# Designs tried in a protein design chat: VH-VL binders against IMP cyclohydrolase (purO). Part 9

Target 1, 198 residues: IMP cyclohydrolase (purO), of Methanopyrus kandleri (q8tz52)
Amino acid sequence: MYVGRFLLAGKLEDGTPIAVYGVCSRSFSDRRIEVREGAAFVVPEDPSYITENPYVTYTCARIVDEFLVLTNGAQTDPIADKLESGVPPREALVSVTFAMDYEHDEYNTPRISLITDGETFWLGRVAPEEVYFRVMKPKDGEGYLLSVYGEYAEVPSKPNMTLDREDPLECDPVPSFEHYVCSVIARHDGGRWSLEAR

## First folded at step 24 (VH-VL; from q1 with light chain Y94F)

Design r5
Fold by OpenDDE, fold request of step 25:
Structure r5 (fold): chain C 198 residues (1-198), chain A 122 residues (1-122), chain B 108 residues (1-108)
Amino acid sequence: as target 1 above (198 residues)
Amino acid sequence: QVQLVQSGSELKKPGASVKISCKASGYTFTRYYMNWVRQAPGQGLESMGWINTYIGKPTYAQGFTGRFVFSMDTSVSTAYLQISSLKAEDTAIYYCARYKGNYWETEWFDPWGQGTLVTVSS
Amino acid sequence: EIVLTQSPATLSLSPGERATLSCRASQSVKSYLAWYQQKPGQAPRLLIYDASNRATGIPARFSGSGSGTDFTLTISSLEPEDFAVYYCQQYSNFPPYTFGQGTKLEIK
């Protein structure tokens, strides 16, 4: 199944909070994720094309104190900034994602956003036909998958995958995603988040 | 409303250069990639490549490297195809065509320009 | 590289008849297949996208079907203006995307 972009959030069986942002593309596989100073960026593989253009390079992850922010676009930084200023995560997620709206391209690409402190997860999606935000408290082994395309293109009302492996990218249905390009994995340990580019 | 309008026919000598323009209207030029397609007389459609209108990055298909240059001017929502060192075999109709898609996905062509005939003859 | 092969090369029919055009891919392209019509002296025009979706303004007599490697464009009852060249194009892989060699639909 082709999903385009996806967010995965939940807890491993041992209780470890995790979150993933993944990139798939039928057209452009020349992307990678770079981790720097508590943030992750989607960038072209050719560094000569790295620009400030948010459609070429964008922040997909930011750590703000106890919070992790993951999104599929330009909403990452504004959400993180609100968190830094003391805005509650729910408000930060909703206000920014809603205000920025879906991408007005040919696909009307939805914005998907996630905030988590390791215990509570705030997940949201803004699309032309629907605006939906949800608060979740995953149990051990429970995962929530949200994608741009495919059967996971809606905010799940219940856990829709099981995190039964140490590596979240090995948990079904992630291995079946077509045209996989790259991901960033966030893991909560010792009261802090860490980012890993994959 | 969405339209691509190309420059007029060209008659050139071998060795000369030509620059074809494709002006876009009715949509945000920098939000859709632009393709170039060649059609020799009595032949089929050949994809030449495309330009990423978000950043101006060209991608050339095999057989269309070297003498072919894709460029753009965002201020006038126009894409350009330049062919240098023209040869008789470059005689063809050249089309610009918009990619359906977004910044990270491309699909079919729609719409098409009306085409530009380039004739190379001594 | 995915190669698209169209058949027949030429199809001779009369107005009112049913036309069936084929496009075969060298490997699966899922449903990422488009059809274009090119009338003499004109630019190509999109007819069908995603194998079976009719583009805006395209008459109902045009229909597309198929998935994977075998695709069909059907014109239920030919009109005089339908005699043209038809091309298929896949977009399942990386760009630039290739076209079939075309089928010429001519009047008998």
Scores: ipSAE 0.620, ipTM 0.870, lowest interface PAE 0.8, mean pLDDT 95
Fold by ESMFold2, fold request of step 25:
Structure r5 (fold): chain C 198 residues (1-198), chain A 122 residues (1-122), chain B 108 residues (1-108)
Amino acid sequence: as target 1 above (198 residues)
Amino acid sequence: QVQLVQSGSELKKPGASVKISCKASGYTFTRYYMNWVRQAPGQGLESMGWINTYIGKPTYAQGFTGRFVFSMDTSVSTAYLQISSLKAEDTAIYYCARYKGNYWETEWFDPWGQGTLVTVSS
Amino acid sequence: EIVLTQSPATLSLSPGERATLSCRASQSVKSYLAWYQQKPGQAPRLLIYDASNRATGIPARFSGSGSGTDFTLTISSLEPEDFAVYYCQQYSNFPPYTFGQGTKLEIK
C-alpha cells in the first residue's frame, strides 16, 4: 500500500512509549533524516543540496522538555515554539496545524501532527475534506497509525495496529508500506525521549 | 496557459556542442520536476533523466551520464539540456516535459515542449 | 526497472472501427499508468491518466481500463485524426518512469 508520510503513536509490549515519523515517496529516495541534539530534520541525502526551502529541508521532530513533537512539515517548529511558551499541548497542536492548513500544492497534501509526553498522545490531520484532532492514551502493545494517504488517512478512534515487535517498523502493516525512504523513531526511556534515524 | 517553449532546431557538426532551452510559463517553475526525452528518427520515447527544480539537482538515466548536462535558471523559469562532443547518433528530437506532481509524488508528463530537432552531420 | 510491452506493434483499421491497444507491465504498476497519442512532427499528448481517467479535452471515444499488469486503451469508433502512435507510461516506482515501445494505429 502507498501511504506517503505517516505517524505512529503507541507503546511497545513492555510499556515503552514510542513514536515514529516515516517518509514514503513515489518521486525519489535521495532524502534522509538527520538527528541532532533534541531534534530531527528531513534533508537531501547530498549535503550540497541542503537548502532553506522548508518544503525540502524541514524539522520533523523536536523535543521540548517532556514533550515530543513529530510532524510531516513546517508546522513542527511553530508547535514546539508554542510548547516552549507554555501553551498546553492540545492548544499548540490544534492552533498551529489548523492555521497552517493542508499544503496548497498540486495534491493539497494533508498535514499530520503529533505531540506526546509518553503517556498522552495528541494526534491531528488537516486535509481538504476533513479536520480531525484526537487525544489518546495507548495501553501496552497498542499502536495508532495515521498517514497522509491510503487506508490509514483518518485519525484513528481506537488502536489500529499492534506493537508486538521491538522494532516498530517491523510491526504490521508498516513492512507493507511501499516506497519507504527514511524515518525517525522516538523512544521514551529513563524519563527522556531519544531519537534514532533510519 | 501552461506551456513549455523550446529553442529552435540546430544543425551541428560532429564534435560540436549544443544547448537547448525550455522556457516554462503559466505555472511555478520550481514546483514541478522537469524531464528530458529523446526520440531518435523513427524510434520511441526515451527518458534521458530529469532535474529536481526545487533544488537544482540533475539525475541522468542510464546511458546519459557522460555528455549530457541538465541545468536551469529559475530567474527566467528555464531548463537547459547541453550535449557535448556531438555524434551522428545524437540526431534526434529532444523534448522537455513537466512531471505532474510535487516533491513527494511525481506522475505522468504534462505539458510537453514542442521539441527541438538536433541534426548532427558533416 | 519495470518493462512495458505494447501489442500489437501495428494495428491497421478503418475509420468507424473499434481499436483495442494493449500494454502489459513486467510487474504490478497498480493504476499508475498513462496513455499518450503522438502524431508525426508533434509532441506526445496525454489521453488517459491513472489507467482510466480521461485527460481534459479528450473525446469520450477514448477510454482506458485495467490495473496491476494488464491495461487496455479503447477507441470506440475511429476518427481520421486518431491514426497515430500510442504510448503507455508507468509512474508506479521511483523515476525513471518508463514508456512502452508504442503501437502504431494506421489506416487499412
Scores: ipSAE 0.407, ipTM 0.754, lowest interface PAE 3.3, mean pLDDT 91
Fold by ESMFold2, fold request of step 25:
Structure r5 (fold): chain C 198 residues (1-198), chain A 122 residues (1-122), chain B 108 residues (1-108)
Amino acid sequence: as target 1 above (198 residues)
Amino acid sequence: QVQLVQSGSELKKPGASVKISCKASGYTFTRYYMNWVRQAPGQGLESMGWINTYIGKPTYAQGFTGRFVFSMDTSVSTAYLQISSLKAEDTAIYYCARYKGNYWETEWFDPWGQGTLVTVSS
Amino acid sequence: EIVLTQSPATLSLSPGERATLSCRASQSVKSYLAWYQQKPGQAPRLLIYDASNRATGIPARFSGSGSGTDFTLTISSLEPEDFAVYYCQQYSNFPPYTFGQGTKLEIK
């Protein structure tokens, strides 16, 4: 299945909070994710081509104190900035994602955004025809998958996947995603978020 | 009106070089890849590759990684194909074509340039 | 690499007849297939995109169908200007474009 970019939020069966931002793309596949100093960036495979084009180069993850921000675009930094200024997670997520709206490209690409402290997850999608934001507290083994396209292109009201593998990218339906490019996996270990590029 | 206008036909001797231009108008040049397609006399369409017009990065199809160079000048919305050390087998019509997809999703080619005939003969 | 095989190589028909052109992919391209028309001395022109959608300005007698690996371009009643070479192109995988070898539609 083709889902485009996706977010995964939940807890592994051992209770470890996790979040994933993944990139699937048919067109520009020479990108990777670079992790630096509590942040992750989607960048060109060759760093000499880094640009300000938000479809090619953007922050996809930032850690702010106990919070992780994970998004599919330019909204990551403004959301994180709001959190740094003391704005509560719900308000930071909603105000920024809604104000920036869907991407006004040829496909009106939805924005998807996530904030979590490891226990509470705030998840949102802003698209041309619908806007949804939800808060959830996953139980052990529960996963919430949200994508820009396809079967999972709706903020889930209940868990829609089971995190029954140590590697969240190996949990159904993720192995069936077409045109996978790269991802960042966040794990909450010992009260802190860590980021791993894949 | 979205248009791609190519430079005129060229008659060259073996060993020479040629640089074909493809000037875009009616759209934002840096939003779409520019593709190059070769058609030898009486033959079908061969994909040569493309250039990412925002960052200037060319990608070449197999068989086109040596003497063929894609480049561009964003200030005049123009893509270029340069062929060095011309050989008789380079005799063909060369088309530029806009890749209508964006950075995430694929689409078709629309529009095409009118084509540039390059003839390489002694 | 996805290979597109068009058949027949040459199709000889008269004006007013129905033309049926085939394009077969070596693996599924879902619906990400386009058809182009190339008249003598001209650049290719987009006819059909996404297997079945007619491009702007293309006459209604042109239609496309199929998904997966088997695709068809149909011209319901041939006009003199329809005698040309037709190419299919897939854009489902990277690189995003490969072409079939073409079908020549010629007047009988």
Scores: ipSAE 0.051, ipTM 0.592, lowest interface PAE 6.6, mean pLDDT 89
Fold by OpenDDE, look of step 24:
Structure r5 (fold): chain C 198 residues (1-198), chain A 122 residues (1-122), chain B 108 residues (1-108)
Amino acid sequence: as target 1 above (198 residues)
Amino acid sequence: QVQLVQSGSELKKPGASVKISCKASGYTFTRYYMNWVRQAPGQGLESMGWINTYIGKPTYAQGFTGRFVFSMDTSVSTAYLQISSLKAEDTAIYYCARYKGNYWETEWFDPWGQGTLVTVSS
Amino acid sequence: EIVLTQSPATLSLSPGERATLSCRASQSVKSYLAWYQQKPGQAPRLLIYDASNRATGIPARFSGSGSGTDFTLTISSLEPEDFAVYYCQQYSNFPPYTFGQGTKLEIK
């Protein structure tokens, strides 16, 4: 199944909060994720190709105090900035994602956004015909998967995957995603988020 | 109007080289990938590969490596196909075609150039 | 590699008749299938994308259907200008995309 971009959030069986932003692409596979200074960026594998074009290089993750922000586009930084200014996470997520709207490209690509403090997860999606935001508190072993395309292109009302592996990328259905390119995995430990490029 | 205009027909001898041009207009050249398709006389369509017009990265299909080179000139919104060491079997119509989509997804081909006939004969 | 098989190889019909062209994939391509029309001496032209969407400027008599492995292009009432070769193409996998071998629609 092709999903494009996806967000995965929840708790492992041992209670560890995790979140993942993943990239699948049929046409843009020469990308990787770089982690630096509490943020993650989607960049070309060849650094000489890095540009200011938001479709070539963009921020996909930001750590702001106890919060983690993951998104599939230009909304990452504005959301993080609101959090830094003291705006509540739900308001930060909804206001920015809604205001920026879906991408007005050939496919009207939806925006997907996530904020979490390790206990509460705020998830949202803005598409041409639908706007949906939810607040979730996953239990141990519960995961929430949201993608731009495919079967998971809806904000789930309940856990739609099980985090029964230590590595969230090994949890079904992630291994079945077509044209997988790269991901960033965020793990919460001792009140701090850490980012790992994969 | 979005359109692709290709260079004219070519008659070459075996061992020679040819360079076909495909000029784009009506859209931002660097926002869409350009594909190349070969059609031998009386045969079907064969995907040769594509070029990322933003970064200039070519991708070649199996069977089209070595003698085939994709290039571009963004200043004139033109993509190029060069074939070296021409063979009789290279006789075909070559098409350029724009990918519909965005930077994440390239899908169907639209529009197509009018095609360039390359004839390789002794 | 995904192989697309079109049938029939040749279809002979008269103007006004209904034409049904088939394209079968060796494996599922979801809805990532396009149809092209190629008239003699011309470049291919996009007719249908994503299995069932008509491209801009394409007459309503053209329609596409199907998903997975079986796809159909239908021309409800043939016009004289519709006699051409038709190709299906899948773009479910990373390039290169593959084409069917084509169906020639000729006048009876």
Scores: ipSAE 0.012, ipTM 0.543, lowest interface PAE 9.1, mean pLDDT 90

Design r5
Fold by OpenDDE, fold request of step 25:
Structure r5 (fold): chain C 198 residues (1-198), chain A 122 residues (1-122), chain B 108 residues (1-108)
Amino acid sequence: as target 1 above (198 residues)
Amino acid sequence: QVQLVQSGSELKKPGASVKISCKASGYTFTRYYMNWVRQAPGQGLESMGWINTYIGKPTYAQGFTGRFVFSMDTSVSTAYLQISSLKAEDTAIYYCARYKGNYWETEWFDPWGQGTLVTVSS
Amino acid sequence: EIVLTQSPATLSLSPGERATLSCRASQSVKSYLAWYQQKPGQAPRLLIYDASNRATGIPARFSGSGSGTDFTLTISSLEPEDFAVYYCQQYSNFPPYTFGQGTKLEIK
């Protein structure tokens, strides 16, 4: 299944909160994720082509105190900025994602956004046909998968995957995703989030 | 309307160089990849590669490395194909064609330029 | 590399007749297939995308069908302006995308 970009969030069986932003591309593989200074960035593989173009280079993850922000586009920084200013996570997520709307490209690519403090997860999707935001508190082993395309292109009303592996990228259905390019994995440990580019 | 307009026909000697232009209008030039297609006389369509108009990165298909250079000028929404050290076998019509899609997904070609005939003859 | 094979190489028909053109892929391309028409002295024009969707402005007599490896372009009743070369193209995987070798539809 081709899903485009996806968010995965939940808790491992041992209770560890995790979140993933993953990138699939039917057409290209020369993209990667860089992690630096509490943030992750999608960039061209060749650093000589890194630009300020938000479609090419964008923040996909930001750590803000106890919060983690993951999104599939330019909404990451505005959401994080609101959190830094003291705006509640639900308000930050909804206001920014809604205001920025879906991407007005040829596919009307939905914006998907996630905030979590390790216990509560705020997940949202803005698409041409639907605006949906949900709060969830996953139990151990429960995962929530949201993608821009395919079977998981809706905010799930209940856990739609099991995080039964130590590596969330090994948990079904992630290994079956077509044209996988790269991901960033966020793990909550010792009261702090850490980012790992994969 | 979305349109691609290419430069006019070229007549060149072997060993010379040629630069073909493809001017885009009716859409955001830097939001769609641009392809180049070669069609030799009486032959089919052959993909030469494309330029990533988001960042200006060219990608060349097999057989089109070395003498072929893709470039662009965003200020005038124009893509360029330069062929150096021209050979008789380079005689063909060259088309630019826009990729349908976005930064992550590309699909079919639409629209096409009207084509540029390059004739290489001694 | 995915290879597209079109058949027949040449199709000779008269106006008013039904034309059936085939495009076969060496492996599944799902529905990621387009058809183009190229009239003499002109650039190719998009006819069908995603195997069965007519492009804007394309007459209803043109239709595409198929999925996986076998695709068909059908012209229900040929008009004089339909005599041209037709190409299929797949876009199911990483580019560069490949074209079929073309089918020449000529007037009998």
Scores: ipSAE 0.897, ipTM 0.945, lowest interface PAE 0.4, mean pLDDT 96
Fold by ESMFold2, fold request of step 25:
Formats: structure tokens, sequence, C-alpha cells
Structure r5 (fold): chain C 198 residues (1-198), chain A 122 residues (1-122), chain B 108 residues (1-108)
């Protein structure tokens, strides 16, 4: 199944809060995620290409104190900046993504965004046909999957996957995603978020 | 209105050079690759390659290395195809076409230039 | 390299008839296939993208279908202006640069 970029939020069966931002792309499979001091970036495999085309990189994750922000684009940094200024997660998510709207590119690409402190998850999708935001508190083993395209292209009202593996990328339906390129996995343990690129 | 307007037809002798222009309007030139497509008389469409219009880097399809050079001038939103050491077999219509894909999704060619006929004859 | 094979090479029909043009890929291109119309002395014009979506301004009599390796362009009722050469193009791998050899649709 092709979903494009996706967000996965929830708790492993042992109660560990996790979040994933994953990239599936028909066009540009030569991308990776680079983790730097509380942030993650989608970058080309060959870093010399960054100077060739500024549209090939973006921040996909930032850690702000207890909060993790994961998105599929340029909204990551403004959301994180709002959180740094003391704006509550709900308002930071809604105000930034509503103002930026969907990407007015040739595909009218939806923006998908997540904020979490490890217990509460704020999830949003801004698309040409609808704008939807939801707050949730996953139980152990519950997963919430949101994608740009395909079957999961709606903010879920209830868990729509089970996090029954330690590696969230091995949990159904993620192994069935077509054109998978790279991801960042965030885990909350020992009272802090950590980021791991895949 | 999105348009690609090419320079006029050329009649050349073998061994000469030609430089075809393709002027873009109605969109941001540097956001889309520009492709060149050859069509020999009575034959189909053959992709020659493209130029990355943001940095000016050309990429050539198999068989189009050497005598074919893609270039551009972003200040006038114009792409160029230069063919050196012209041979009779270079007689064809040459089209520029915008690759509508972005770095997240592949796409088709739209729009196309009107074509430039290059005739190489003794 | 992905090879696109169009059939038939020539299709002779009369106005008002239904035309069915085929394009077969040597390996899966998923739905990343476009159809173009080319009239004599003109540049190709985009008809269908992503296998089945009509481009802006293309009449409803044009439709595309298929996925994977087998694709079809259908013209439900031919008009005189539809007699032209039709090309398919794949763009499943970035960047796209493979065309079929064309199907000539001519008046019987």
Amino acid sequence: as target 1 above (198 residues)
Amino acid sequence: QVQLVQSGSELKKPGASVKISCKASGYTFTRYYMNWVRQAPGQGLESMGWINTYIGKPTYAQGFTGRFVFSMDTSVSTAYLQISSLKAEDTAIYYCARYKGNYWETEWFDPWGQGTLVTVSS
Amino acid sequence: EIVLTQSPATLSLSPGERATLSCRASQSVKSYLAWYQQKPGQAPRLLIYDASNRATGIPARFSGSGSGTDFTLTISSLEPEDFAVYYCQQYSNFPPYTFGQGTKLEIK
C-alpha cells in the first residue's frame, strides 16, 4: 500500500511511549534522516545536494523540554517555537497548521503533525478537503497511524494498529508500506525523549 | 498562462552547431526540471534528459552524451539545448517540456514547447 | 530500463466509433503512466495522467484505465479531431523519460 509520509503514535506493550515519522516516496528514495541535538532532519544521502536544491531538506522532529514535535514539513519549527514560548500544545498545533494550511504544491499535499509529552498525544491533518485535530491518551499496546495518503489518511478516532513488537516499524501495517525510504523513531524512557534514525 | 516558447527552425550544414532556446512563463522556472525530447522525422518521442533548473545541473539520457549540452539562464527563465558537430542524423524536432514532478512525487511532462525543427543537410 | 510497447501500431476507425489503445510496460510502473495526443506539426498534448485522470480541458470521451503493466486509453465516440498519434509515457522511477512508440489513429 502507498501512504506517502506517515506518523505513528502510541505506547509499546511495556508502556513505553513512542512516536515515528516515516517517509515513503515514489520520487526520492535517496533520502535519510539525520539526528542532531534534540532534532531530526530529512536530508539527501549525498549532503552536497543540499546546496543544489534547498527543497530537499526539512526538519521533521524537534524536542522542546517534555514535548516532542513530529511533522512532514516546514510546520515543525514554528510549532516547536510556539511551545518554547509557552503556548499550550493544542493552540501551538492548531494555530500554526491552520495558518500554514496544506502545502499548496502541485499535489496539494496534506500537512500531518504530532505533539506529545509521552502521555497525551495531539494529532492533526490539514488537507484540501478537511482540517481535523484530535487529542488522545494511548493505553499500553495502542497505536495511532496517520498518513498523507491511502487508507490511513484520516486522523484516527480510536487505535488503528497494535504496537505488539519492540520495533514499531515491524508492527502491522507498516511492513506493507510501499516505497519506504527512512524514518525517525522517538522513545520516551528515563523521563526524556530520544531520537533514532532508521 | 503557463507556456514554453521555443526558438525558430534551423537549417544547418554538417559540422555546424545549433542552440535552441526554450523560454518559460507563467510559473516559477527554478521549481521544475526542464526536459528535452527528440523526435526524428516519422518517429516517436525520445527523452534526451533534463536540467535541474535550480542549480543548472544537466543529466543526459543514454546516447546523448558528448555533443548535446543543456544550459539555462534563470534571469530570463530560459533553457537551452546546444548540439555541436551536427550530423544528418540530428535532423529532428526538438521539444522542451516541463517535468511537473516535485521532490516528493513523480509526474508527467506539461507543458511542452511548440518544437524546433533542426534540419542538417549538405 | 522500462520499455513501453503500444498496440496496435495503427488503428483505422470512423468518426463515432469507440477506440481502444493499449500500452504494456516491461515491468510494473504502478499507476504512473500518462497518455499524450500528437497531431501533425504540433507538440504532444497531455490527455491522461496517473493512468486514469483526465488533464484539464480534456473531454469526457477520453478515459484511461489499468495499473501495473497493462494500460488502456479509450475514446468512447471518435470525433474528427481525434485522429492523431497517441503516446504513453511512464514515470514510475524518478525521473521519467520512457515513451511508447505510438499508436496512429487514422480515419478509415
Scores: ipSAE 0.000, ipTM 0.479, lowest interface PAE 11.3, mean pLDDT 87

